# VH-VL binders against TATA-box-binding protein (tbp), part 3

Target 1, 182 residues: TATA-box-binding protein (tbp), of Cenarchaeum symbiosum (o74045)
Amino acid sequence: MLDPRTRPRVVNVVSTSDLVQRVSAKKMAAMPCCMYDEAVYGGRCGYIKTPGMQGRVTVFISGKMISVGARSVRASFGQLHEARLHLVRNGAAGDCKIRPVVRNIVATVDAGRNVPIDRISSRMPGAVYDPGSFPGMILKGLDSCSFLVFASGKMVIAGAKSPDELRRSSFDLLTRLNNAGA

## First folded at step 8 (VH-VL; framework fv_izeltabart)

Design s27 (from z27 with heavy chain T100N)
Fold by ESMFold2-Fast, scan of step 8:
Structure s27 (fold): chain C 182 residues (1-182), chain A 121 residues (1-121), chain B 111 residues (1-111)
Amino acid sequence: as target 1 above (182 residues)
Amino acid sequence: EVQLVESGGGLVKPGGSLRLSCAASGFTFSTYWMHWVRQAPGKGLEWVGEIIPIFGYTKYNEKFKSRFTISLDNSKNTLYLQMGSLRAEDTAVYYCARYNYGSGSYYFDHWGQGTTVTVSS
Amino acid sequence: DIVMTQSPDSLAVSLGERATISCKASQSVDYSGDSYMNWYQQKPGQPPKLLIYAASDLESGIPARFSGSGSGTDFTLTISSLEPEDFATYYCQQSHEDPFTFGQGTKLEIK
């Protein structure tokens, strides 16, 4: 039986925030560590990646920001704060406060052994397993969560909106696999 | 709160094509599984297909998979149903519906208002 | 495909009375102690609205007069005391096996 309390490892966090003001496209185009191309999304956004960022921040001229590629909630929120500071320092935005929100946490879980997805997918309602198209079994989780399970025992949990939701979804996934005979 | 709005329906001749859209408010399609369900006049509900955007996967009711394609534009938070080789029996109201899981079951927790497709000469 | 058959096709009931609608699946929709069966309400010109999921779990915001029961192949939706807003068409739906299938509907009419 799989241990439902196996701890997932966070590999990517997507978070967002709003500067509640428009951002100068002209200033973004001139900023260091910022790529702005008028042909990308109709000139509606630029990308900020400072040397310390694990990922990057997409900044829309509307003031909306999206942080991607960070490996923890703290790091993802840190990217948004760094992007805000970088925009303000370069005159692309006025001084402001932001309130980051987690949108998607992606984590991995390792069963430490093979999981017989060929066998259990045929029994589990709603399991999507089409090895000709994709090598893993796909399962719907609670709310925004989804799961990929590979025969190797490696698993991906995606779509969690908080660390608590991630823990509950991981427990749900492993319990459902056990109930299916994994 | 969650809202789904379909559009793109209309009158089309047999053999024609049509693209339906579904726009979401209150959530993003990228983290949910979305389905299309249709209802012919005076008839019941019939499942068309689903998309799992987070893993780039689509699945169709065998009845439609050669003629219909589901896709998503993340930048617009808009879901599409591309319909080809339309027949009179495809005349229906088309709904997009959000899929969820809970208490050991799968269900559609939110539906759009529907968009009407009429296939007639 | 799993065929869902509802009974009756239409039902006339007076306000304040109990209404019971049946749904039969051509094969079991149960798995690991759960029933993959849902109920929806649809009013003319409106989309379906989820009432019950997992055969017996009441969706948030749905009045307690609605209840679901059954397992395997035989399921029922019960409205304990009919109110004016309950006159609609009701559909059962299985999510055990693709393609997901719905019953033909039961129209609840004022008597």
Scores: ipSAE 0.710, ipTM 0.853, lowest interface PAE 1.1, mean pLDDT 90

Design s28 (from z27 with heavy chain T100E)
Fold by ESMFold2-Fast, scan of step 8:
Structure s28 (fold): chain C 182 residues (1-182), chain A 121 residues (1-121), chain B 111 residues (1-111)
Amino acid sequence: as target 1 above (182 residues)
Amino acid sequence: EVQLVESGGGLVKPGGSLRLSCAASGFTFSTYWMHWVRQAPGKGLEWVGEIIPIFGYTKYNEKFKSRFTISLDNSKNTLYLQMGSLRAEDTAVYYCARYEYGSGSYYFDHWGQGTTVTVSS
Amino acid sequence: DIVMTQSPDSLAVSLGERATISCKASQSVDYSGDSYMNWYQQKPGQPPKLLIYAASDLESGIPARFSGSGSGTDFTLTISSLEPEDFATYYCQQSHEDPFTFGQGTKLEIK
């Protein structure tokens, strides 16, 4: 029986925020830790990566920002706040407050043993398993969550919009696998 | 506020092609499973196919496999149904629908208003 | 494919009365204690609207006069006290296996 309370390991968090103001392309082009190329996306965005960031922040001239590559919600929101401060310090944006929103959390779970996905996929409603084209079993989770389950017992949970949703979806996934005879 | 808006329907000759669009607001297609469902005049609902964008997977009702293709443009948050080799029997209202899981079951929680396809000589 | 059969094809009911619609699946749509069965309402010119999922769970925003029951192959949708806006066509749907299939519909009409 798999332990439904096994903790997932977060491997990537995507979050967004809006400065609610336009960002100066000219100032972004001159900023340290910012890559801005007028030829990329028609000059609509730049990329900020400071030494302390796990990932990076995409900044659109519209004021929208996307944080990727952080391994926790706190770190992802921290990247957005750091990008905001960096833009303000360099005169690319006026002082403002942001309200970060989680868009996608990706996490891994290891069952610690093999999972018989070829056997259980044929019985489990909604299971997608096509080993000729893809080696894992795909399952829909709660809300925006989706699961990949490999025969090795390694699993991926993607699409969660909060740590609570991730925990509920992980519990749901492992419980459903147990009910299917995993 | 979740909204789905279909477009691209119209009158087309047998053997023709048509591309339907479904634009979403209030959520992002890349993290949801999306389906196309059709309804012929005076008839019930018929499942066409699904896309699971986050893992790059599509599946079709055997009846439509080879003639229809589902795709997604994440930059426009728009879902497509490309229909080829159209027949009179393909005349229907086509809905895009969002797939959800909850309380031990799967269901379509949001539907677009539909777009009408008429295949007639 | 699982075939979903509704009865009756049409039902005439007066306002304030109880309406019951039946749905039969050609094979069980149950798995691990849950029923993979849903109910939708459709009005002319409009898309289907989810009413009930998992045979008996009421979708958020749907009036409490709607209820679902049943398991295995036999399911019912009940409207306890009919309101004017309830005159529509109702469809059952199984989500147990692909292809997803719907019943032929039950049209609820004013008596």
Scores: ipSAE 0.661, ipTM 0.836, lowest interface PAE 1.4, mean pLDDT 90

Design s29 (from z27 with heavy chain T100H)
Fold by ESMFold2-Fast, scan of step 8:
Structure s29 (fold): chain C 182 residues (1-182), chain A 121 residues (1-121), chain B 111 residues (1-111)
Amino acid sequence: as target 1 above (182 residues)
Amino acid sequence: EVQLVESGGGLVKPGGSLRLSCAASGFTFSTYWMHWVRQAPGKGLEWVGEIIPIFGYTKYNEKFKSRFTISLDNSKNTLYLQMGSLRAEDTAVYYCARYHYGSGSYYFDHWGQGTTVTVSS
Amino acid sequence: DIVMTQSPDSLAVSLGERATISCKASQSVDYSGDSYMNWYQQKPGQPPKLLIYAASDLESGIPARFSGSGSGTDFTLTISSLEPEDFATYYCQQSHEDPFTFGQGTKLEIK
């Protein structure tokens, strides 16, 4: 029986924020820790990655920012705040406040043993298993969440909008697998 | 507030092709499962297929396999149904619908207004 | 494929009257204590609207006069006291297995 209380490990958090102002492409091109090449990036965005960032922040000249690659909500929001501060200090944007929003949390869960997805997928309502197209079993979760379960017992939870949603979705996934005889 | 708006329907000759669009507001398609469902004039509802964008997966009712393709453009937040080799029996209103899981069932919680496809010479 | 059959095809009822619509699945749509069965309402020129999911759970925003019951292969949608806006076509739908299938519809007409 799988333990439904098994803690998921967050591997990526996508969050966004809007500076509500245009960002200077010219200033971004000159900033340290910022990759902006009009010939490479189509002139619409740059990428900020400071030494302390787990991932990076994409900054659009419209003022929209996307934080990716952080392993917690706190770290993802921290990347957005750091990108804002970096832009302001280098004159690429005027002083402003931001309100980060979580868009997608991706986490992994390990059952510690094989899961018989070939067998249980045929019994579970809504289970999608087409090994010719995709290697794992796909399940819809609560709200925006989706699950990918591999025969190895490795699992992915994607689409959560908060740590609480992730926790509830992980419990949902493991409980449903137990009910299917996993 | 969730809204779905379909477009792209019209009159097409047998053997022709048509691309339907579905635009969302109030949510992003990339984290939801989306379905296409059709309804022939005066008839009931018929499931066409689904897309699971977050894992890059599509599945079709076998009746439409090879003639229809579902895709998503994340940059436009727009869902598509590409229809080829159209037949008179494909005449229907086509709906995009958002798939949801809750309390021990799967269901369509939001539907678009529909777009009408008429296949006639 | 699971075939969903509704009865009656149509019924005429008066305002304030109770209406009962039946839906039968060719195979059980139950799994692990839950029924994978939904009800939708459709008015002319409009898309279907979710009323009931999991056979008996009322969708948010739907009036309490709507209720669902049943399990296995036999399901019922009940409207306890008909209002003018309830005259529409009602569809049952199974989400137990692929392909998802709908009943043929039951048209509620004013008497």
Scores: ipSAE 0.693, ipTM 0.847, lowest interface PAE 1.2, mean pLDDT 90

Design s3 (from z27 with heavy chain S30N)
Fold by ESMFold2-Fast, scan of step 8:
Structure s3 (fold): chain C 182 residues (1-182), chain A 121 residues (1-121), chain B 111 residues (1-111)
Amino acid sequence: as target 1 above (182 residues)
Amino acid sequence: EVQLVESGGGLVKPGGSLRLSCAASGFTFNTYWMHWVRQAPGKGLEWVGEIIPIFGYTKYNEKFKSRFTISLDNSKNTLYLQMGSLRAEDTAVYYCARYTYGSGSYYFDHWGQGTTVTVSS
Amino acid sequence: DIVMTQSPDSLAVSLGERATISCKASQSVDYSGDSYMNWYQQKPGQPPKLLIYAASDLESGIPARFSGSGSGTDFTLTISSLEPEDFATYYCQQSHEDPFTFGQGTKLEIK
C-alpha cells in the first residue's frame, strides 16, 4: 500500500500580482537586474532577477507581474514583493501595495518503488495512458490539479492553488493508486 | 465568474477548414483540462477531444484524430480547434467545456455558449 | 465504447408533477464504490448544464428537487415537482472510460 500522507516536494510555484498602474518600459530597460526583451510580447515586458531570487519575475508594462521558479509559496510571494520594491526604487513604478495570488504549484512525490501503470491504467476511470505518445499515466485531480505517474514510482502533481489543495490532491492521488492495486 | 466564449464558426464548403477559438476567463485556464464537444442539429452530444495544457498532451476521439487538432495559447487564455477536410456531417454547434474531478466522477462543470459550424454541400 | 441509452425519448408532464428519466449503460460504470455517471440539462439555444455527478451528488446551485440514483448499469434522474424552467432536454453521460459517451437525450415537455 502507498502511504497517502507521503509529503510532496514543491518544485515550482507560479504566482501573480498587479501593481494597478503602468510600468515605464524605458526605465525598466535601464534598471540593474532587469532584462527588457523587445522580442517578448512585442516588447511589453521585462524580467527581474535579483541575486537572492530562486526564479524570476516577469513584469508587463500593464503592471501585471508573474513570479516563476520559486520552490515555496513564501519564496514566490517574496519575489513579487522584491520586484515591486526594485521597480519603485528605480522610478519605474510609483509606491504601491500588491496582493499576490498563487496560480500553480508543481510538486513531486516518490513512491519509493515501481508502480504498475501499464496494468492499472486500463481499470482506472479517466486514466490517460498512451505510451506511444507519452511515457507516464495522466490523471485529473481535484479542482485544478493534475497528476503524472511514471512506472518508476516518481509522480508529479501540478495545478494546485494553495498548500492545502496540494495536500488534499496528494492524498487523493495516493489513495486512488492504492484502490487500483498499485 | 467562469466564462468560456467560443468563436470562429460559420459557413464553409466541403473540404474546407475552420479554426474555432474558446476564450476563457475567471479561472487559471492552463491548470484545467479543456474539451471540445459538438452537437449536430437536433441530435445529442458527441465528444471531440481534450487537451491537458500543463503536461502538453492532447487526446482525440478516433473519428476526428486525422482531421482535427486541439491547441492553446496560454498568453491569451484561449483554446483552439483547427478543423480540416470538413464534411456535411461535421455541421454542428461546437462547445468548449471545462473538465474536472469530484469525489467519485469526472464531469464537465462549465460550458461555453457554442459556435455554429455549417458545412454545405 | 460504452453505449448510453435513455428512456423515454420524450416525456410530457404537468407542472408540480414528478418526472422520472432512466439511463442504461451497456456495461457497468462503477469503480471502487463510485458510479462514473453524470446528468446534464440543456435548454434550446443554450449549452448543457451540469445537474448531478457521481450518479447522486447534486452540483452546487442546483435546486433540491433534482435527484439522481442508481448504480452499475441502471440510473435514474428524478424531478420531484416540475417547475416551468425544468422543461428541457436531459442527457446522461459516463466518465468511466474513453471515449466519453452521452445518452441520446430525453425531452421533457409540458402536458
Scores: ipSAE 0.652, ipTM 0.834, lowest interface PAE 1.6, mean pLDDT 90

Design s30 (from z27 with heavy chain Y101W)
Fold by ESMFold2-Fast, scan of step 8:
Structure s30 (fold): chain C 182 residues (1-182), chain A 121 residues (1-121), chain B 111 residues (1-111)
Amino acid sequence: as target 1 above (182 residues)
Amino acid sequence: EVQLVESGGGLVKPGGSLRLSCAASGFTFSTYWMHWVRQAPGKGLEWVGEIIPIFGYTKYNEKFKSRFTISLDNSKNTLYLQMGSLRAEDTAVYYCARYTWGSGSYYFDHWGQGTTVTVSS
Amino acid sequence: DIVMTQSPDSLAVSLGERATISCKASQSVDYSGDSYMNWYQQKPGQPPKLLIYAASDLESGIPARFSGSGSGTDFTLTISSLEPEDFATYYCQQSHEDPFTFGQGTKLEIK
C-alpha cells in the first residue's frame, strides 16, 4: 500500500508576469546574462539567466515574462523580480512593478517500488496508457493537475497552481493507485 | 468565470478542409485536458477527440483519426481542430469542452457555445 | 464501445409534477464503488450543461430538485417538481472508458 501522505518534491515552477510595456530587442541582445537570437522564435523573445537563478526567464518583446526551472514558488517569483530589475538597469525596459502568478508546479513522487501500470491501466477508468507513444500511464487529477506514473514507481504531478493544490493532488493520486491494487 | 468560445465554422465543399478555434477566458488550456464533441442536426452528442497539452498527448475517436488533428497555441490560449477530407456526414455543431476529475468521476464541466460546420455542394 | 440507451425518447409532464428519465449502459460503468456516469441538460441553440456527475453528485449551482441515482448499468435522473426552465433535452454520458459515449437524449416537453 502506498503512503498517500508522502511529500512530493518540487522540481519546476512556471510563473508569469507582465511588464505592461514593450522590451527593447536591441538592448537585450547587448545585455550581460541575456541570450537573444533573432533566428529563434522569429526574434520574439530573449532568455535571461543571472548567476543567482536556478532556471531562467523568457522575456517577450511584448513585455510578458515566463519564469522556468526554479524549484519553489519563492525562487520562481524571485527570478521574475530579478529579470525585471536586470532589464530596467540595462535600459531595456522602464521602471515598473510586476504581479507574478503561478502557472504550473511540477513535482515528483517516488513510490520506492515498482508499480504495475500495464495491469492497473486496463482497469482504471480514464487511465491513458499507450506505450508505443508514451512509456508512462497518464491520469487526470483534481482541478488543473495531471499525473504521469512510470513502472519504476517514479511519478510526476504537473499542473498544480499552488502548493496546497499539489498536496491535495498527490494524496488523490496515491489513494487512487492503492484502490487500483498498486 | 470560465468561458469557451468556438469560431471558424461555415459552409465547406465535400473533400475540403476547415480549421475550428476555441478561445478560453478564466483559465489556461496548457494545464487542462480539452475535448472536441460534435452534434449533427437533430441528433445526439459524439466524441471527436482529446488533447493533454501538459504531456504532449492527443487521442481521437477512431472515426476521425486520419482526417482530424487537435492542437494548441499556448501564446494565444487557443485550441484548434483541423478538419480535412470533409464529408456530408461531418455536418454538425462542434463544441470544445473542458474535462476534469472530481469526487470519484470524470466529466465535462464547461462547454463552448459551439460553431456550425455545414458540408454541402 | 459502451452503448448508452435512454428511455423514453420524449416525455410530456405538467409544471410542478415529477419527471423521471432512465439510462441503461450496455455494460457496467462502475469501478471501486463509484459510477462513471454523468447527466447533462441541453436547451435549443445552447451547449450541454452539467447537472449530475458520478451518477448522484449534484454539480455546484444546480437546483436541489435535480437528483441522480443508480449503479452498474441502470441509472435514473429525477426532477422532483418541474419548473418552466426545465423543459429541455437530457443526455446521460459514461466516462468509464474510451470512446466517451452519450445516450440518444430524452426530450422533456410541457403537457
Scores: ipSAE 0.659, ipTM 0.841, lowest interface PAE 1.4, mean pLDDT 90

Design s32 (from z27 with heavy chain G102P)
Fold by ESMFold2-Fast, scan of step 8:
Structure s32 (fold): chain C 182 residues (1-182), chain A 121 residues (1-121), chain B 111 residues (1-111)
Amino acid sequence: as target 1 above (182 residues)
Amino acid sequence: EVQLVESGGGLVKPGGSLRLSCAASGFTFSTYWMHWVRQAPGKGLEWVGEIIPIFGYTKYNEKFKSRFTISLDNSKNTLYLQMGSLRAEDTAVYYCARYTYPSGSYYFDHWGQGTTVTVSS
Amino acid sequence: DIVMTQSPDSLAVSLGERATISCKASQSVDYSGDSYMNWYQQKPGQPPKLLIYAASDLESGIPARFSGSGSGTDFTLTISSLEPEDFATYYCQQSHEDPFTFGQGTKLEIK
């Protein structure tokens, strides 16, 4: 029986925000911890990665920002705030407030044992298991979440928009696997 | 609000190719199963195939597997259906649709308006 | 593949009358107490619209005159008192397994 209260481990959070102003490409090109390449999207964005960031922030000259690679919502939002401060401090943008929004949380769950996906996939409505094309069993979860389950007992949950949604989706996944005889 | 807008339909000769697009907005595109469903004039609904963008997996109705390819561009939040070796019987309205699981049951909760493909000489 | 068969192919009903549409699956679409069966309405020139999911659950915003019943292989869609906007084609769909399959449709016509 799998423990449905097993805690998922967040591996990536994608969040976005908008400075609601244009960003100076010339100033970004001169900033420390910022990579600006004119060949990337026609020179429309730069990448900020400070030593404290788990991932990085893509900054578009339109003022849009995307945070990737952080392992928590707090860290992802922190990257956006850090990028904002760095841009303002270096004169690439004027002082402003931002409202970060979570776009996608990806997490892993480990059952600690093998899961017989070849056997249980035939019992589970909506399960897709095609071992000739893809290594795991795919399941749709609640709301925006979807699940990938490997025979090793490793699982991926993608699409949660909050830590609470992630926890509920993890519980749903493990409960459905138990009901199918995992 | 969730919106799906298809485009790319038109008149094409037998043996030709056509790419349909479905622009999605108002939701997290990558983590939903996205489907193509078609409907021939005066006929019922026929499932073409599905894709789950986040995991890069695609599944087709065997009838279309050799001629049609579903792909996506996450940067544009857009789903595509590439159709090859088109025949008169491929004449239909093509819908893209979102598949969901909100309360322990699966269903198509949102559909686009459809784009019309006509295959004739 | 699960084959979904509707009956009748068409029916003519007067305003205010009851309409009943049947859907049969070639094998059970039940699992763990739930029926993986949905009903959609389609009007000319429009995409399908979800009415009922899980055989009997009414989708939000759909009038209470629509109801679904059944389990296993036999399902029914009922419209208790027909309104002008109900004249459309109705489709059942199983969500139990891939490939997704729809019934052939039942056209509801004004008498």
Scores: ipSAE 0.305, ipTM 0.730, lowest interface PAE 3.8, mean pLDDT 88

Design s33 (from z27 with heavy chain S103T)
Fold by ESMFold2-Fast, scan of step 8:
Structure s33 (fold): chain C 182 residues (1-182), chain A 121 residues (1-121), chain B 111 residues (1-111)
Amino acid sequence: as target 1 above (182 residues)
Amino acid sequence: EVQLVESGGGLVKPGGSLRLSCAASGFTFSTYWMHWVRQAPGKGLEWVGEIIPIFGYTKYNEKFKSRFTISLDNSKNTLYLQMGSLRAEDTAVYYCARYTYGTGSYYFDHWGQGTTVTVSS
Amino acid sequence: DIVMTQSPDSLAVSLGERATISCKASQSVDYSGDSYMNWYQQKPGQPPKLLIYAASDLESGIPARFSGSGSGTDFTLTISSLEPEDFATYYCQQSHEDPFTFGQGTKLEIK
């Protein structure tokens, strides 16, 4: 029986914020720690990655920002704040405050043993398992959450909007696997 | 408010192709499962296929697997259904629908208004 | 494939009267204590609208006069006191296994 209380490990947090002002493409192209390629997305965005970032921040000339690759909500929000400071210090944006919002949390759960997805997928309503096309079993979770379960017992939870939703989704996933005889 | 708006339908000759679009407002497709469901004139509902963007996965009703393709453009928040080798029996209203899981079931919580495809000589 | 069969194909009911629609699955749509069965309402020129999921759970915003019951292969949608806005076609749908299938529909008409 899998333990439904097993704590998931956060692998990636996507969060966004809006500078509520346009960002200078010219200044982004000249900034350190910033990659701007006019051929990418029609010149609409640049990528900021400072040495302290776990991931990076996509900055649109509209002023919208997307933080990816951070392994916690705190780190993801920190990347947005760092990107804002970096833009302001280099004259690409005026001084402003931001209000980061979590958009997607991706976490892993390890069962510590193999999970018989070939057997249980045929029994679980709504389970998607097509091993000729994709190696894992895909399952819809509550709200925006989705699950990917590998035969190795490694699992991915994606689409959570908060740590609490992630915990509820993890409990849901492990409970459903137990009910299917995992 | 969640809204889905389909477009791209029209009259096409047998053997032709059409690409349908579905635009979302009030949410982003990237973390939701999306389905296409069709309805022939005066008939019931028939499932066409689904996309799970977050894992890059698509699945089709076996009837459509070789002729239809579902895709998503995240930058435009637009879902597509590419239809090829169209037949008279493909004449239908095509709906995009948002799929969700609630305790004890899976269901479509939001539907678009539909776009009409007519395949006729 | 699970075949969903509704009865009757059409039903004429007077305002304020009870309407009952049946849906039968060719095999059980139950799993782990739940029934993977939904009901939708469709008016002419409009998309389907979710009424009930998991056989008996009322979707948010749907009037309490709608109720669902049943398990296994036999399911019922009941409208306790018919209102003018309830004249529509009703579809049952199983979400137990792919491909998801719908009943042929029951058209509810004014008597």
Scores: ipSAE 0.667, ipTM 0.838, lowest interface PAE 1.3, mean pLDDT 90

Design s34 (from z27 with heavy chain S103P)
Fold by ESMFold2-Fast, scan of step 8:
Structure s34 (fold): chain C 182 residues (1-182), chain A 121 residues (1-121), chain B 111 residues (1-111)
Amino acid sequence: as target 1 above (182 residues)
Amino acid sequence: EVQLVESGGGLVKPGGSLRLSCAASGFTFSTYWMHWVRQAPGKGLEWVGEIIPIFGYTKYNEKFKSRFTISLDNSKNTLYLQMGSLRAEDTAVYYCARYTYGPGSYYFDHWGQGTTVTVSS
Amino acid sequence: DIVMTQSPDSLAVSLGERATISCKASQSVDYSGDSYMNWYQQKPGQPPKLLIYAASDLESGIPARFSGSGSGTDFTLTISSLEPEDFATYYCQQSHEDPFTFGQGTKLEIK
């Protein structure tokens, strides 16, 4: 049986926030650690990546921000706060507070052994498995989660909106695989 | 708070094409499985197809796979159904619906109001 | 494909009376102790509304007078005491396998 308590490893967190004000494209173009090209995407956004960031923050001139590539919620929120501070310090935005929101957590789980997806997919209600289109078995999870299970025993959990949701969905996935004969 | 609003329906001639839209608020399509379901006048519900945006996968009822295409615009949080080679029997109300998993089952927990497609000369 | 057949096509019942609607699947929709079968209510000009999932689980916000039962191929939706807002068309739906299929519907009418 697979151990349903196997801890998932977070590989990407997408979070967003809103400065509730417009951001100066001119100032973004001149800022250090900011990539802005007015010829790209109609000049609607820039990218901030400081040396300490695991990923980057996309900043729209509308004031909306998207943090990607961080490996924890704390790091993802940290990137948004760092981007806000960087914009304010360089005069691209006025002083403000932000309220980050998690949009998507992607995590991996390793069963430590092969999973017979070719056999169990035909038995599991709702399983989507077409190896000609996708190499893994796709399953719907709890809440906003979706699962991708590979024959190698490697798995992806995507769509979680909190660490608690990820934990519950990981337990659910491994339990369902055990019930199907994995 | 969760809302699905379909649009794009109307009168179209046999052999024609039409694109339906479904705009979501209160959640994002990228983290859910979305379906199109239709209903002919005075008839029952018929599944058209689904999209799993987070993995870029689509699946169709065999009856529609050659004529209909489901797609998504993440930036607009909008789902589409592109319909081609339309026939009189495609006259129906088209619903977009959100697909959810709960212990022991899968089900449609939220539906749009529907948009009417009439195929007639 | 799994064919879902409802009976009756229409049913006339008085307010306060019990209504019973049946749904039969052409093959079992059970798996590992669960039944992959749902019930929806649809009123004229409105989209379907989920009532019951997993054959017997009541969706949040749905009145307790609605109940579902059955397993395998034979399922029942029961309304214990009809209220005016219950006159609608009811559909069963299997979620066991692709393509997802619905029953033809049962129209519940005022007697």
Scores: ipSAE 0.609, ipTM 0.824, lowest interface PAE 1.7, mean pLDDT 90

